# Designs tried in a protein design chat: VHH binders against Type II restriction enzyme MwoI (mwoIR). Part 26

Target 1, 363 residues: Type II restriction enzyme MwoI (mwoIR), of Methanothermobacter wolfeii (Methanobacterium wolfei) (o59646)
Amino acid sequence: MKNPKFTENQKEIEKEEFEFLQKLNFIIKESLELFNTNLKNSMKFINYITLPIIMASIESKSFNPFSEIIEKHIAFILNSKMNSLGYKFLPLGYSSDLTYENDNSIIHIDIKTANLENPSDFKDTVPLGINQSSYPGVLDCKIRGKNIKADCKKIKVYPNIPTTYNNKLTITNALLFIYPDYKEIIDEIREDYIAIRELISINLKDILTPIEGSLEEFLNYKPSNEKKRLEPILDNIVRGYFIHDKLRHEFSENVEKDLEEFEKKIIGIAKKLKEREIKPVAILSISIPNGELAPHYDDEIVSGKSWGSSFRYHYKKSGNSVFKGLDNKASRAVFLHINKEYLPVLKKYFDPITVYELTEKRL
Below, E stands for the ipSAE of ESMFold2; O stands for the ipSAE of OpenDDE; V2 stands for 0.75 times the mean of E and O plus 0.25 times the DockQ between their complexes.

## First folded at step 11 (VHH; framework vhh_7mjh_2)

Design t06 (from s03 with S50R Y107F Y109S K111Q; at its last look DockQ between E and O 0.41; V2 from the best seeds 0.00; counts 0 for: pae E 8.6 > 2, framework grips)
Fold by ESMFold2, look of step 11:
Structure t06 (fold): chain B 363 residues (1-363), chain A 123 residues (1-123)
Amino acid sequence: as target 1 above (363 residues)
Amino acid sequence: EVQLVESGGGLVQPGGSLRLSCAASGFTFSSYAMSWVRQAPGKGLEWIGRIDTSGRTSYAPSLKSLVTISRDNSKNTLYLQMNSLRAEDTATYYCVRRTTEFYTGDFTSFQHWGQGTTVTVSS
């Protein structure tokens, strides 16, 4: 309770965390050109994934069509670079996206994406699942907007990741990719997709003839999984028509014309997605304190919005994001990349912006 | 009982304009999204567009520059303004109440149809 000093073991933990952060920062920073090249290669195939993106986006208000692609390319880079540096890939089904080991430590790296228009996901904080930290989160048992409080000093949000695995230190990191909002492009096509579903729905009699009973009764049937038959049928027909060239010319001439016009719009959206700046706005590298460092980060690692089921690391809440037990006071959160086009916007959220730079030796 | 009654159809010259009306009764009009649908003789049904409870509109791509849908909740009336009419716009025009979200709706979302009003574009 008396703000205890860092023990020598705690200082050693922070040295290990800092040294790994430096290795991770070097790997990612040196690999940015490869990441960009790999992303450009994926974009060659945007025409094949644009319709699935549209179909997935119809209820999502902050959908990022490239988040999975970004995450997979970074995971590929990490797996290659970590393995070549003597870290063995160690996938665990309940931990962060990427887990590695060497003789001394088990490394957990989580790749996160955040929408620039949603600063609560990146501004001076990073959300953490219970599989993404070993530090118990402090509970503040208040109910938003109500005068209802409990004393929760006896419990914390307990993560799934231990502070050590046998004698190997748990080290946890996040790579946070901030990306632009694609809402205007997706909104442009969303209403047209809804229109096409309606068009198919009212003309379904052209391709689905009832044998017994009414078509309306057939389509309104809810099987045991509680989905009405109409909804999956419409999505299936869309895929058949636009991806597989099935059902062409099975509708009347005027309906076919409207379907062909929508196909042109899909192509136009694919072009707009390909042309939009698809690179991350910024990349932030974060060292998350090990749970053996308690209580030194209790004011920074707290329960998240889903009280008891998640937490957040407020890496700037105490005035800076540092390794508190190290004399150098190095930052636990460092920018690896900033897209210069977005620097004015980023300065609204971050002050100062600390950028990792490679140090070159003169030969 | 839900009732939708279209009016305003008739004979019109090519290049002309026409406004169709749909009088709604038997339900809380302001709580429902509404659609216009048409069917030319011998052709499939063609969705024209919708207007939601907030007044936002969406149109079939081929008709977007030619039509305007509006609603007057104080009169329980849905409107379709059509401009630059062509012979191919000859059809029966239906007012339709939607009971569920368009993209997530089932087939019954068009269960409440009006009787239709016929528009003939001819010289």
Scores: ipSAE 0.012, ipTM 0.538, lowest interface PAE 8.6, mean pLDDT 80
Fold by OpenDDE, look of step 11:
Structure t06 (fold): chain B 363 residues (1-363), chain A 123 residues (1-123)
Amino acid sequence: as target 1 above (363 residues)
Amino acid sequence: EVQLVESGGGLVQPGGSLRLSCAASGFTFSSYAMSWVRQAPGKGLEWIGRIDTSGRTSYAPSLKSLVTISRDNSKNTLYLQMNSLRAEDTATYYCVRRTTEFYTGDFTSFQHWGQGTTVTVSS
């Protein structure tokens, strides 16, 4: 049910959004040190954390090995802080990563990570999922100004989240953590992994000998229009060896030797990664407009990666690369942290950049 | 028909160097990654290294410093340069290309192999 207080009341809605945005910004800003400290503790397990990711990203895709670590730590810290401030955790399932309740609002917070290597994840836009927003965005045939299909119809993206929960306003926020590219390190281990995979491939007969009777069917199984099973099988064998139990399968002496060398390499890579500071290049905090604010933000929420399942809040097209503000008081999207070394790079995608430093500054 | 023909093997003294070649035919050579594998007498197969379509190489960790794989797409030829050869490097060397299909029963059959070229390292 809609709350009459907020129904078609832009001023009141934006007020609530702004107030919470400020609170959230403050919380995150104050927690950055704690966040960094906690992340360091996780790095002692980097070899176990990184390896699966590397295995999954061997083919031509860059992957941030720290994304999951970051998301979990952020969630943890935020949850602790929110609780301390009197917000009640309210798991609603199909909603954002975190949901809280206070006297006046139901708050949804989604945490996302992006890499500089993949600017599509953040370039001129904040990605939104149907579980992140109450805004029924219009998705047209254009994504980032390009027509995908000439005859496609505009569709509405109906989110999982209502504009209000009874008398409480839905407030939705996203925290985007943009990380540097670790490609140079990952690429190094990728080649080694490829080597190991090939090594296993050559020895696959010996490895799979225990299942002789079903090997043919097993290996030849593939879903329609999908890749062969061989690669995933090889990956699983490698994972089994390095991540789970090396003793589950006995390799030949030569293979074992190579695997040992690879393990050393993994350790080396882990060290390299550890030496690289796991710090975001930037943290972007954004208050996502409540659905009741339509059509005030319709022009800014018009694109998505997936039809009907996602949309994006993007900068104004008119050459002014700024997010629409909250009652002309503040931007809905604010950088809470920026590594200044990356400012030139960020400005290629975000110009201007508004940074929250107790007082917002435009950079 | 896919054909791979290795050459360049022979007798070499310890510490010596050898360059093997693999002549490929029957397929678009430039479209496939190629690997070198060896088998010593009485031992299992040992993967040496791979070169992809872009020329990027991967090597067995234990052999990385001792071998270099290259390719000449214009000649449909794969190369293996081996340096500082040891007695333990005595083996038959094969160039290998993966097939697009799995073969039943023999896991080596999902690959195309040459007849091999034998390298003997002995004083």
Scores: ipSAE 0.344, ipTM 0.732, lowest interface PAE 1.6, mean pLDDT 82
ESMFold2 (binder alone), look of step 11: mean pLDDT 81; pTM 0.808

## First folded at step 13 (VHH; framework vhh_7mjh_2)

Design u01 (from t04 with A33Y; at its last look DockQ between E and O 0.55; V2 from the best seeds 0.00; counts 0 for: pae E 3.3 > 2, framework grips)
Fold by ESMFold2, look of step 13:
Structure u01 (fold): chain B 363 residues (1-363), chain A 120 residues (1-120)
Amino acid sequence: as target 1 above (363 residues)
Amino acid sequence: EVQLVESGGGLVQPGGSLRLSCAASGFTFSSYYMSWVRQAPGKGLEWIGRIDTSGRTSYAPSLKSLVTISRDNSKNTLYLQMNSLRAEDTATYYCVRRSEPGDWTYFQHWGQGTTVTVSS
């Protein structure tokens, strides 16, 4: 009895999920020129945001410098196009940031960017937070590499999003933008940035003199539970010096020389970022099964590594990603755009590749 | 009680190599990031590099190919290997420790320094 039939309600749910996926696919495909134009307009100002990008990168090992820009442009496009289709923007908190409603449905869309060099973020699977699905994830209660197991048959990973909101069907999608690795460009300057912060730190007495008490006491004060005062002061001085042209000539000549050399490197990085075309390797649209479709997707929606705080949708589990209850067996994961230069690399990660057009086809 | 004592400085010909040592006492050496800083006469302080608790290093970019920082936690000793020495490397070299474990606290503890002179 492991293979129950789809109920008529479950088939209707899948029909509604499929129909929305078609609308979403059309919106994004129609909007690719506008998206590219908006990205190019943002890139005109790369010289002004390169230092902020560098500063943000010190805290992140997996870094796409354009992720926020991409997300904001897609969100703007979606908000406009969804409204023209009768969906209204509906932020709910603790849900997907892009949430919409109409008379029948509440739509959750999560925009993800992934680095082509980190396939765990996109290959045959999409990681889901608890606010990005209504389908409970199956738990795997064993310890990797050990003979220790728990019986977890009675519990699952439960998301924040219900299967319906007051008779409106929950529909959940992910838009996945796969980009080339920009980490190499940013890594060229990470060590330089660390060195500049250290240089400023050891020379703070040139620009910051305590009136009472010691500089040590002042800088070691913890104005929040997380950070000593030194760290935000260094970040502030970096912004003041390089963005606002403040504090020039307040340091010794050799220190000023090193700061000027770093400034040249910022300019060089900005040029490299501008010259690299901001073109996605691929864009995927993924329809995430509604939780009322249980148990039909239990093999595909499983706990993540954190056991109870995340899960994954294996949209290619068992070799396909279809609407299992529909006659047409349409794909739940669809490529909206493929950069042909990257087809050989994409075929290493995906087989089959299902491309959105007026008719579905395989590559 | 915290003590940092540098040694190994002296006169070196251009192109030569030199290894500086820093003997640490009065604290749990393995728990702290350690750094080297130098100062030429009349110049501002120059950060050379650091080594974290796992042995991972970061260097000033201009010195990256010329220096190597290492630590021996069993001997409570920090090292600075310098190669291809140039006249501009003439400076007093300081072993420094932050006020607390971890990153981005004040450089509270400085050794007395050891002088390196690069001259023909």
Scores: ipSAE 0.393, ipTM 0.835, lowest interface PAE 3.3, mean pLDDT 84
Fold by OpenDDE, look of step 13:
Structure u01 (fold): chain B 363 residues (1-363), chain A 120 residues (1-120)
Amino acid sequence: as target 1 above (363 residues)
Amino acid sequence: EVQLVESGGGLVQPGGSLRLSCAASGFTFSSYYMSWVRQAPGKGLEWIGRIDTSGRTSYAPSLKSLVTISRDNSKNTLYLQMNSLRAEDTATYYCVRRSEPGDWTYFQHWGQGTTVTVSS
C-alpha cells in the first residue's frame, strides 16, 4: 500500500528524480536523429558482425543482435551530452552501463534492449540489475508460476547501491529500447551454423593433432561456471576460418565446400539484416525510485527475479497503468519514441502511452 | 549397454535413393540427439546431420537437399533418407549418439556402420 504521507525529504528526492528524468528525456529525444544516423552507419559493417551475431544466438535466447551496438551508441551520446552539462563520468556501479556525478547526485543509467516478441522484458517489468538501483526488492519464491518451496517466503533483496554516496543522492534511470525481433532472420542460418559446428567437431581431432594425447581432457575442461572448452574452441575455429584469413585451418574438400556454402548464407543474412533498417519500436525512459522512497511503494513495484545466479529487479505495476510517482500524477515512465505502426501492439502492454515532446527549453 | 545398429546399406546406382535405418537400444532413445556420420574410403569423417529430441533437423549444407533425417521414437529407430546418390556418396554410414542429451561434446556411441556403394 502506498503510504499517503511522505516526508519533505522524500518529496525532495522525488523532485530531483523527476528533474533528472526530464533532463534525460530531453537529451535522448534531442539525440534521436544522431542515434539513428549512427546506427545506420554501423550497418556498413554488418558483414563483419553477422557471424558473431549468429554465434551469440545459438543458445536460443531471445537475442537482439543489435543490443550491444545500441548500447554503445547510446553510451556515446550520453557521455558527450552529460559531459557538456557538467556531469563527470564516474563508473561506480558494478554493472551500471553509465554512471555520472555532479555536485549533488550520482546518476546510474541502465540501458536495456528488448524484443517486441519477448514481452517479458517490457510488459510488466523493467529489469534492472541488483547493482543498478538503490531500491530494495522482493524476490518471489516462484519460478515460472510454481512455488519453489511450499513454505517459501518472499526474500528481501538488498541492492549494492546505497541511497546516497557521501551526501549525494543516488538517481537511477533506465532506458529501454524495444526493437522488432530479428529472430526469423537469424533462425534461417542458426541451424546451418549448428551444422557447421558439428561438422567441425567431427574433424576436430585432425585439426588439433598437436595435442592428441590430451585432447579429450583438453576439450572436456570446464572452467568454473562455464561451459566445456569444446564449444568455444569450435567457435574459435569457425571464426578463424571466416574472420581471420591468416588463421584458417585446412579442411577436407567436402568440409570446405560446406564452409563455402555457409559463407554465402552469412552474406545473405547480412544483407537481410541491412535491409531491415534498425529502428526502435519504442524508447522508454524510466526513473527508478531511490531506496528512500521504498516505504511508499508497493512491494510489487520492484520485484526481484532470479536469473541464474543473479538477482534482478523488475518494476511491476499491477494492471495496465504506467509507473507513477508518489502523488500518482506524474509518470516515472515516459515514451521518448514510438513507431506508430506498432502502437496497437504497444497498447496491449501500455495504457496510457505518453510520449515526451521536445520543448524549446534549453537545458 | 548402448547399442546402435545400422542397416539398409548396399549397392545403388547413381541417381538412386536409399534409406538407412539405425536401431537403438540400451538407452532412452527419445531423450537423445542422434546424428549420422559417414566416412568415405581413405577420407575423414563427415558429419551428415542431426535430429534433436523434438524432431528438428540440421544438415551439412552440402547435403541438405539430398538427405532427410527422421526418427521414430516408438521404434527406437533413426532414419537417413538419401536421394540422388552420387559416386561421392560412397561411404560407411554411422549412427551416432552424443554423450548426453543436448551435449555438444564428442560423439560417445557409434554403430558399426552400414556401407553404401554408389556405382554404375
Scores: ipSAE 0.039, ipTM 0.504, lowest interface PAE 3.0, mean pLDDT 80
ESMFold2 (binder alone), look of step 13: mean pLDDT 82; pTM 0.825

Design u02 (from t04 with Y106F; at its last look DockQ between E and O 0.51; V2 from the best seeds 0.00; counts 0 for: pae E 6.3 > 2, framework grips)
Fold by OpenDDE, look of step 13:
Structure u02 (fold): chain B 363 residues (1-363), chain A 120 residues (1-120)
Amino acid sequence: as target 1 above (363 residues)
Amino acid sequence: EVQLVESGGGLVQPGGSLRLSCAASGFTFSSYAMSWVRQAPGKGLEWIGRIDTSGRTSYAPSLKSLVTISRDNSKNTLYLQMNSLRAEDTATYYCVRRSEPGDWTFFQHWGQGTTVTVSS
């Protein structure tokens, strides 16, 4: 039956989920200014983080250069606020980014970032790791519209998180930060970095002379879950050169000149990044249903997808609603912030858009 | 078999220009970024520049004003235009390809090189 009757327990679970959602929404909304200020202050160090950003962007993936910064700031804020509310921090590394507990619940909060120009990150689904929710997922046998196997049945994915911990309800939330794309800036410097990496790679044998004879095998080694060793080594050499004030390796004069020019470029890019106001396009707060509620949401909200070696959970837009609660009364997804300039774009993916308004409600 | 064959090297006077060519075969040329490197006598290898599959170029900053890399996919040919040549530009020039498209690892494939001598 597509709509089984809700049990009292399920209703209670949902109630608790929504109560926490409200708390979280309040916390984040209240802290939004602080978050923005802190983020802005972090830009004072942009010169130091630009190279790592560049390095991280070499991958074919759309990269949000500020993802890590965002994550850390949010974590800091949440840790402080949650603690003040009587929640204890649980360092459950196998689970979500942040985990807390109180007398009745274990809270999992996952922080996600997305680029506006990469709608796949948020338009239809928001990916969560298998270790981030108690909700069972379903893997689709179709990858990009192609069946993996002709008779492939949907595969159930079991979450790493139980629905309860020692009689405490597991509550899972996600905070999604949608940011504008900085690809144009990063793309510019990426090419220069590639050049530098190539430049160094040509002379790598000279740099790594102590392992001559086995160097090729060494560098070509590829762990099962990693890229070839060469790439991180090159990155390391580049970082070492800049971070350690050119003390790590001796390069020819020409190479040094090239590196100096590259450094100037990095500084230039850093400046561009700094000048660009870093504000989220939108902040979305999402309550993921507890696994006990799976019978009510299986067809409408959450699905599973394999990404690389890990399974991901995704919420799906069902019709005109995103993450509706039981009885369709409230949305499990709430916008905490929207840049109005991007509202037309967001409306393409989210309809309706409900923005949480901070009420003088005392937590 | 992947083959890269450089040509166009020779003796040139200081201030002169030279265009090198690299004929590629044995692979889908258009699918690979290509690079130029050189080695001066008694010196190590020096990276000159790169051209990606879209035709976007990157150069060593020290050589950027002196070199232009281009490609003709219809001819499976890579080019290196060098202007205002100096004695310091005397070297054997190699066209090189990485192991895989988009691969950031070793230059797996090298041509035999073409020698450029800049001398008055």
Scores: ipSAE 0.141, ipTM 0.607, lowest interface PAE 2.2, mean pLDDT 80
Fold by ESMFold2, look of step 13:
Structure u02 (fold): chain B 363 residues (1-363), chain A 120 residues (1-120)
Amino acid sequence: as target 1 above (363 residues)
Amino acid sequence: EVQLVESGGGLVQPGGSLRLSCAASGFTFSSYAMSWVRQAPGKGLEWIGRIDTSGRTSYAPSLKSLVTISRDNSKNTLYLQMNSLRAEDTATYYCVRRSEPGDWTFFQHWGQGTTVTVSS
């Protein structure tokens, strides 16, 4: 058992955190059909946004190509539902984008998406920026997987968010949306995108003539704070050609043929994405302990990947973190949605799985 | 001084095969990704493919089943194997040195080219 004991104030903080978690869980659970409908409507336009998705993915290893769209839809739903329950959207500088207040509390909600095939993004932890929690983090004494000496003292990371705002209690929650890996679908066209950029680049003489100097020197110029000019120019030509229907027939016939083949590929990938019916594998709702609860959750707060700028709330592999100061020992991490097809995979990463209903359940 | 010298071009029959070579000098060949580009008479430049420093290749989709790019770092030589040649493969073929893998920088050095003519 860890000492010291919870104070009465700390117990009251946990009661407030638990009560809000239940409100948030209800809001999200009741909104799942609206979210799915809104997302499906956005997917009507996937063929118009597949090119931006492909362009954004060229440097990424694996990711959910819809993560920003999903986050915007959830934020829209939260803003509407929170307002209906008497919480006002509170735009603060240097805090989370999703901040709300009522008479007694200031609420911070962090929305994250994760790829099921990258467990480090969701297994046992949720990453948080210093703008999104009031609990102190820790700087690890590690250098690229090697321990510094055993007597290395950890440094506390103090986040931007206070434990209270002028007598209003800070409450922090995370919503984690886990999605399937879309890498295979996106990878089908990534090589083709590389090929058409190279094709355009070697044929730029048809379109560009610098006033003075060589085209190569002009394109390779790199101001101190941006890429070489070639890359922005290629991005611009790609957008002009494929999105705006400009520059058509400005290239030689053989080049135009290859550009048309890439258009067909874009259409094909958009069809595959539409057929997927993009749905989350799981939705996890997490109550992040307030900083006044220190040191009771120190063993569950670990360093993040951005040293000094982030940390992770860790729920242990063998079980969920609980409200340690409450008699009911309710879980701080609760599943709001599970796609049954993925339950065997989820059980590899989560044991137990606590599901929100009128009564919490373990799977 | 960077030099790239292509060879192996000539007249071939439709359906035939040909291997082009590119002798590189004046730089550390093994440190650079290399590409092949071609230009048919009266047409724009066509990218054939590339090979990175680890030997991994990428090809234009229309040519992928017809060509193979390889390198021999001990001989500072880049190769292009072409099979099932067609009249539309008649072109001047250029060896090109690139800067880095994944860098979308404009090509920095081109050889003089070697001409391949496919006719009966």
Scores: ipSAE 0.123, ipTM 0.654, lowest interface PAE 6.3, mean pLDDT 80
ESMFold2 (binder alone), look of step 13: mean pLDDT 81; pTM 0.817

